# VH-VL binders against Protein LST7 (LST7): the designs that were tried, part 17

Target 1, 242 residues: Protein LST7 (LST7), of Saccharomyces cerevisiae (p53237)
Amino acid sequence: MSSTVISLAHFCDKHGPRIISVTQSAEKGTLGEELLVPDYPTESYCESCLLQFPEESTRSMRCFIEDVPFITTQYSSIRYQLLNSIIKRAFSEETMIYDNMPFIFFDDLRGLNLVIGFKLYDENARGNERRYCFILTVDSRSHDDSMKMLSEHWNFIIGGFDKMIAYIKNIHKSEFLGKNKTVENNLETLNNNAFIGSYLRANKSKFGRNLVSLTDDKFLFVRIHKWNSFLLHTVMNENKLP

## First folded at step 22 (VH-VL)

Design cc6 (from bb4 with heavy chain T104Q)
Fold by ESMFold2, fold request of step 23:
Structure cc6 (fold): chain C 242 residues (1-242), chain A 119 residues (1-119), chain B 107 residues (1-107)
Amino acid sequence: as target 1 above (242 residues)
Amino acid sequence: QITLKESGPTLVKPTQTLTLTCTFSGFSLRTSGVAVSWIRQPPGKALEWLASIYWEDKTRNNPSLKSRLTVTKDTSKNQVVLTMTNMDPVDTATYYCARLQDYQYFDYWGQGTLVTVSS
Amino acid sequence: DIQMTQSPSSLSTSVGDRVTITCRASQGINSYLAWYQQKPGKAPKLLIYEASSLQSGVASRFSGSGSGTDFTFTISSLQPEDVATYFCQQFYSYPRTFGQGTKLEIK
């Protein structure tokens, strides 16, 4: 089992800190089947927390890099409690700025964690923003070894997360501007000012939204899976931690 | 080095069942978003996707062919088998197997096999 | 089912010329489109995916653009080896569908 994992998490308006996806690796030469998750029912009332793949029935995504399996799932069956503890601390840290500025923390329970937060504008979210973070976790009790790995790959890890965040922000901006442009064009067609006011205020209703919807990208989590897998493989291949 | 190769009969009679085998090498059917797919091309006409099979044993069949299509796999032999029932002369085409990548596009193709449906 | 309509159905042009082929989808497909080259008697070869991304090992004279319903494939300077039929393919939904093809010939 690899000691390094990547999580994508958000602060849900209804549920607080929640993991959207976890990418983990298994031993080279295996299929990583112990990391696959079984089928589970999806609940429509928490759309923002769900990991959404192009095939709706899919619950686990798997790829291989140099015969090392990488698996992305909604939750980790082997690290469930650890990762829930990590995201609760990550979102409670006053130093998280949600402006692509990374921070790290370490303790005996949670290991070493590099966190980089970002925000997406959404009128349907509390405060008109949704808060996310990527977290690289080294699940190891050796603080010195973990910090050495992190320092040796710092620019690569931060650069990788920054590219992923920039992609998400750019396609979200395109989706958002497309909707606003359509609304503005339709306003010139509408004859009732009171109706326009009530219509625009209806867009202030608060409900969860999936990242796939916010970006209009049905392959978003396939891309995140592949980016995270590549990032993990690069870090593991050059510096294997105990 | 990734290769795919189609094998099976080149002539079938109307109403008979066509069985084609795709033998592939250089990859395993184990990666999400990767499928072995069947695509046909009638002479001088557009390509038509028939079916895809993924590592999870999930299959997708072209609904225009309804229950005529069955796709199975044998991972120990790196083979995928297409079965198509009730063949008709309009089914005359070159049949390809191809690798679907990332749920999206076909990056490797077999050379194709011409199947003629006649007398 | 999403229909893919290509134009022109065929064209003849000279070596060194710029070639433009268009593909139109019957509904919005985002950028979920691929372009293929097929030489006579051969299987298709992937050139471009996601509307504009060049496949590895494909010559830089090939390019693609567009989103939504209207897509363009361009050969910046036609070479003799580019004589082929070119197809678009959508991957927005199942069934995956292909354009009818554009046959390219050299004068």
Scores: ipSAE 0.757, ipTM 0.857, lowest interface PAE 0.7, mean pLDDT 86
Fold by ESMFold2, look of step 22:
Structure cc6 (fold): chain C 242 residues (1-242), chain A 119 residues (1-119), chain B 107 residues (1-107)
Amino acid sequence: as target 1 above (242 residues)
Amino acid sequence: QITLKESGPTLVKPTQTLTLTCTFSGFSLRTSGVAVSWIRQPPGKALEWLASIYWEDKTRNNPSLKSRLTVTKDTSKNQVVLTMTNMDPVDTATYYCARLQDYQYFDYWGQGTLVTVSS
Amino acid sequence: DIQMTQSPSSLSTSVGDRVTITCRASQGINSYLAWYQQKPGKAPKLLIYEASSLQSGVASRFSGSGSGTDFTFTISSLQPEDVATYFCQQFYSYPRTFGQGTKLEIK
């Protein structure tokens, strides 16, 4: 298991903080099979919490960069518990502001964590918003070594997360405008019916939505997997010591 | 560098089983979203996707032909094998193997092999 | 099954002309469409993926646009080596389906 990982998490309206995906590396020259998870049924999984690949039965995604395997999964139920304290701290109102400003904290079990949160508008969510974050976790026996790695890669890591967040926000905005274009095209008519419109909006049903649905991008988690693999590979390749 | 090559019989009698082999080089079936796929083109007709096989041993078959198609692989030989049962003259076509990328599109194709179904 | 309809079925133009080929899907497919070129006796080649992204090594005179149901493939200035059959393919759903092709010739 890699000592550095990238996670995507969200705050579920029903379940609280939950990991959606984690990207990890394995030893160069191996297939990384110890990081794969078996196919499991998803009938009991929350729609908003589920890692959703284009092939319905697939639960692990693997790629290779310079013969290094990178694996993305939703994490095993046991390893998910190990990350639970990290995501609870990440989604605390005292620590995350959801303005794309990064913050850092140390966890005795999982080491140094760099967090960037973001929000997506959704009228089917409590408070009309869904909250997410990307987390880089550096697990080192030395706090100083972890901070050195983070400081050396700061601009690259933050820039990388910002680019992926901007991509997600942009395609979400495009999907939202596409579904509401009739409203946009008839603004005077809607303004004239403001009371009725407000009443209908206030009574929208609430249900969980997958990030794939919010963006209308069935390949979203493939893109996240490949981007996170690229970020990890770059950080690990440049962090080599003699 | 990446190549795919179809091999197998060019003439098959009605009701017989067709077996085609795709031998590929320049890549391995080890990456998610990458598959070796079979696609055919009857004379004067559009291309038709038949089946795909991934590194996880997962397959997708065209529903219109699902019971007739079997796709297997031998990773040690870089080969994928298509088996199609109960051949009919309507199945006369050029058969291609191709690499599927990211669950999406076919970025490398073999040259194709014409299979004729007649007595 | 998503039906892909191309127009025109054949096209004859002069070197240097702008070439436009269209592809229409029977339902919305987002931007999940690819364009291929196939010369006689040769394997198909991928030119464009995700409606508008140019594959590595493909000349910049080729381009694609569109989303939803209507897609356009363009050659900005036809060259002699561009004589081929062009076809689109959707990857929104299974089965993956192809357009019937457009045969491009020089007058």
Scores: ipSAE 0.759, ipTM 0.873, lowest interface PAE 0.7, mean pLDDT 84
Fold by ESMFold2 at other seeds, look of step 22:
Structure cc6 (fold): chain C 242 residues (1-242), chain A 119 residues (1-119), chain B 107 residues (1-107)
Amino acid sequence: as target 1 above (242 residues)
Amino acid sequence: QITLKESGPTLVKPTQTLTLTCTFSGFSLRTSGVAVSWIRQPPGKALEWLASIYWEDKTRNNPSLKSRLTVTKDTSKNQVVLTMTNMDPVDTATYYCARLQDYQYFDYWGQGTLVTVSS
Amino acid sequence: DIQMTQSPSSLSTSVGDRVTITCRASQGINSYLAWYQQKPGKAPKLLIYEASSLQSGVASRFSGSGSGTDFTFTISSLQPEDVATYFCQQFYSYPRTFGQGTKLEIK
């Protein structure tokens, strides 16, 4: 198994920091079966926290790049405690201030982590915003090796996360504008503050929303899986890490 | 070089069970969103999706035919098998196997096999 | 089940002409639509996916547009090799459904 993973996480209004997905690699030439998550019911799972694949009964997504398997799941049974501690740090007060700005932290507990956060407008969320981040984690005993890998791939990693974030923001904007088309069309003829205030009061019910719903893209997590697999494959060192 | 090929009987009698085999090469059923699917085209009519099978022993069957269709796979042979019970003359069609990509569309198709249901 | 309706059912035009084929879904399907070409006696071939994305290896004279319920397939300059039946397929929901096809001929 690779010591490098990519996570997508959010700050849930009810549950605080929660991971949505983890993408990991396994050994070249294997099927990566140890990383798969068996089927389980999701009826009690938080809507905003849930990883949603197009086939809703599926719990794991797998692809192969040059015979290397990449697996995306809601959580990692092997790395659950590590990743949970990482997202708690990622959603500290610093994340709230620096939308789309990269943030790096390292310590003996959590390894080396590159975080880039983003926000989506949602009138159904506390503060009318939902907060997310992508996290590259290098779970290596060697700080110097981890920093070398990050330094060599900095522009590529940041550019890759920026592209996916831009995609998500753009399709969310399109979904939001489409949903509010009547309000947008009428702004030219009414007191915009009064009209918007009336509309927003009607839509200020607070509940969780999935990224699939926020973007109206039922294939969103397929795209994220494939993109994160591509990023991981590119940054993998051919020399094995511990 | 991705190929799919249908094989099986071309003539069956009403009430018999049809068994078709799709043999494929150039890919394996190991990637999420990739399935081997069966699609038929009655003479002069639209294509009709029948069933799909994925790598994790998951299948999707057309609800209009659900109880009549079984799709299985043999990973060691790169084969997918369609079984369709209680054949009727209205089931006369060209039967294709095709690769579904990304849960969405069929990017590679077999040549198809015409199956005629008659006495 | 989502019904897909194509127009026209057949069409006869000249080499070099612009060809337009329409596909209408019975409900909104976002952009989850593909276009196929089927030449006589041959299997279908994917041309366009997600309404407007050109499949690799497909000639640039083919294009698609639309969202929601109304979709358009265009051949910018008809070539003799384009004689075929063209049909759409939605992948918004199961069962996957296909349009009835548009038979394209050269005068």
Scores: ipSAE 0.763, ipTM 0.876, lowest interface PAE 0.8, mean pLDDT 85
Fold by ESMFold2, last read:
Structure cc6 (fold): chain C 242 residues (1-242), chain A 119 residues (1-119), chain B 107 residues (1-107)
Amino acid sequence: as target 1 above (242 residues)
Amino acid sequence: QITLKESGPTLVKPTQTLTLTCTFSGFSLRTSGVAVSWIRQPPGKALEWLASIYWEDKTRNNPSLKSRLTVTKDTSKNQVVLTMTNMDPVDTATYYCARLQDYQYFDYWGQGTLVTVSS
Amino acid sequence: DIQMTQSPSSLSTSVGDRVTITCRASQGINSYLAWYQQKPGKAPKLLIYEASSLQSGVASRFSGSGSGTDFTFTISSLQPEDVATYFCQQFYSYPRTFGQGTKLEIK
């Protein structure tokens, strides 16, 4: 089992910081079954917080790269409390800027964490924006080893997160522009909002939206799972050499 | 490297039950979004998807044939079995097993087996 | 269910010619479409997935484009080995459905 994991989290209008997904690896040659979660029902779950795969009853996604299993779930069976603590710290940092600029923090409780925040425009969100971040976490007691790994892979990890964020922003932009072909009407509304401020934004109907809905991409979380698995596998392989 | 092979009877009488086995190699049914699927092609006609089975024991059957189809697997043998009840001459077709990738498309196909339904 | 309509149903043309085949979905399917080649007596072979992505090991003369309801498959310069029937397949929803096919011949 690797000490390095990748999470996607958001700041929910109703629930605050929430993990949407975490990708973890298991030991080469195993099936990673300890990382799987049962197919729990989600009818009462918050739409914006939900990890949604193309098969609605599925709660775990698994792939293999060179016989190493990578598992993506919303809840980590072995790191649940750690990850919840991490996202609370990440979204409470005054210096986090949702402009793809990386932020790093570490301590004895949360390990080493690399965070990249981004935002998507949505009229149905409070403040008309939904805030997300990708987090690479090194869950290791060796701070020196964690820092060495991060230093050696900094550009690769940042570039990898930037590519996925750019993909998400591009398909969200395409979905938004496709549904708002009357751009002049939407600009007039946004212009009025700027003059009247947050009051008009607060009066727009607000509700949670899944990232799949925001992008109109049924396979979005499959792509995120596979990309995160690729990033983790690359980092693991390059760390095997002294 | 990746191969799938269909096996089973090539001649079936009307009303009988067809049982076909797909034996695959070069991959294991263990990856999400990957399924072993059954697809048929009547002579000179379009392909018709029948059923898919995933590693989670989740299945999808074509609604037009739903009550007639059962798909099961034996992951230790890398086999998937299709059972289709109450065969009729209109079910005469080449039956393929294929690997579904990423919930999306069929990237590897077996050679197919022609099943003729007649008296 | 989503019906896939291909045009033309048959096409006869010369080696070196550009070949264009279209596929129309009965509703919007985003870019969730694949193209297959099926030679006589053989299983289908995947050529294009997600409307425009070339499968590994497939010749670069094959390409695909389109989104929504209208999709195009192109062979930039027809080769003798391209004689086959070509099918589109949607993966927007279940059941997965295929086009009737376009039979390509060399005259």
Scores: ipSAE 0.785, ipTM 0.881, lowest interface PAE 0.7, mean pLDDT 86

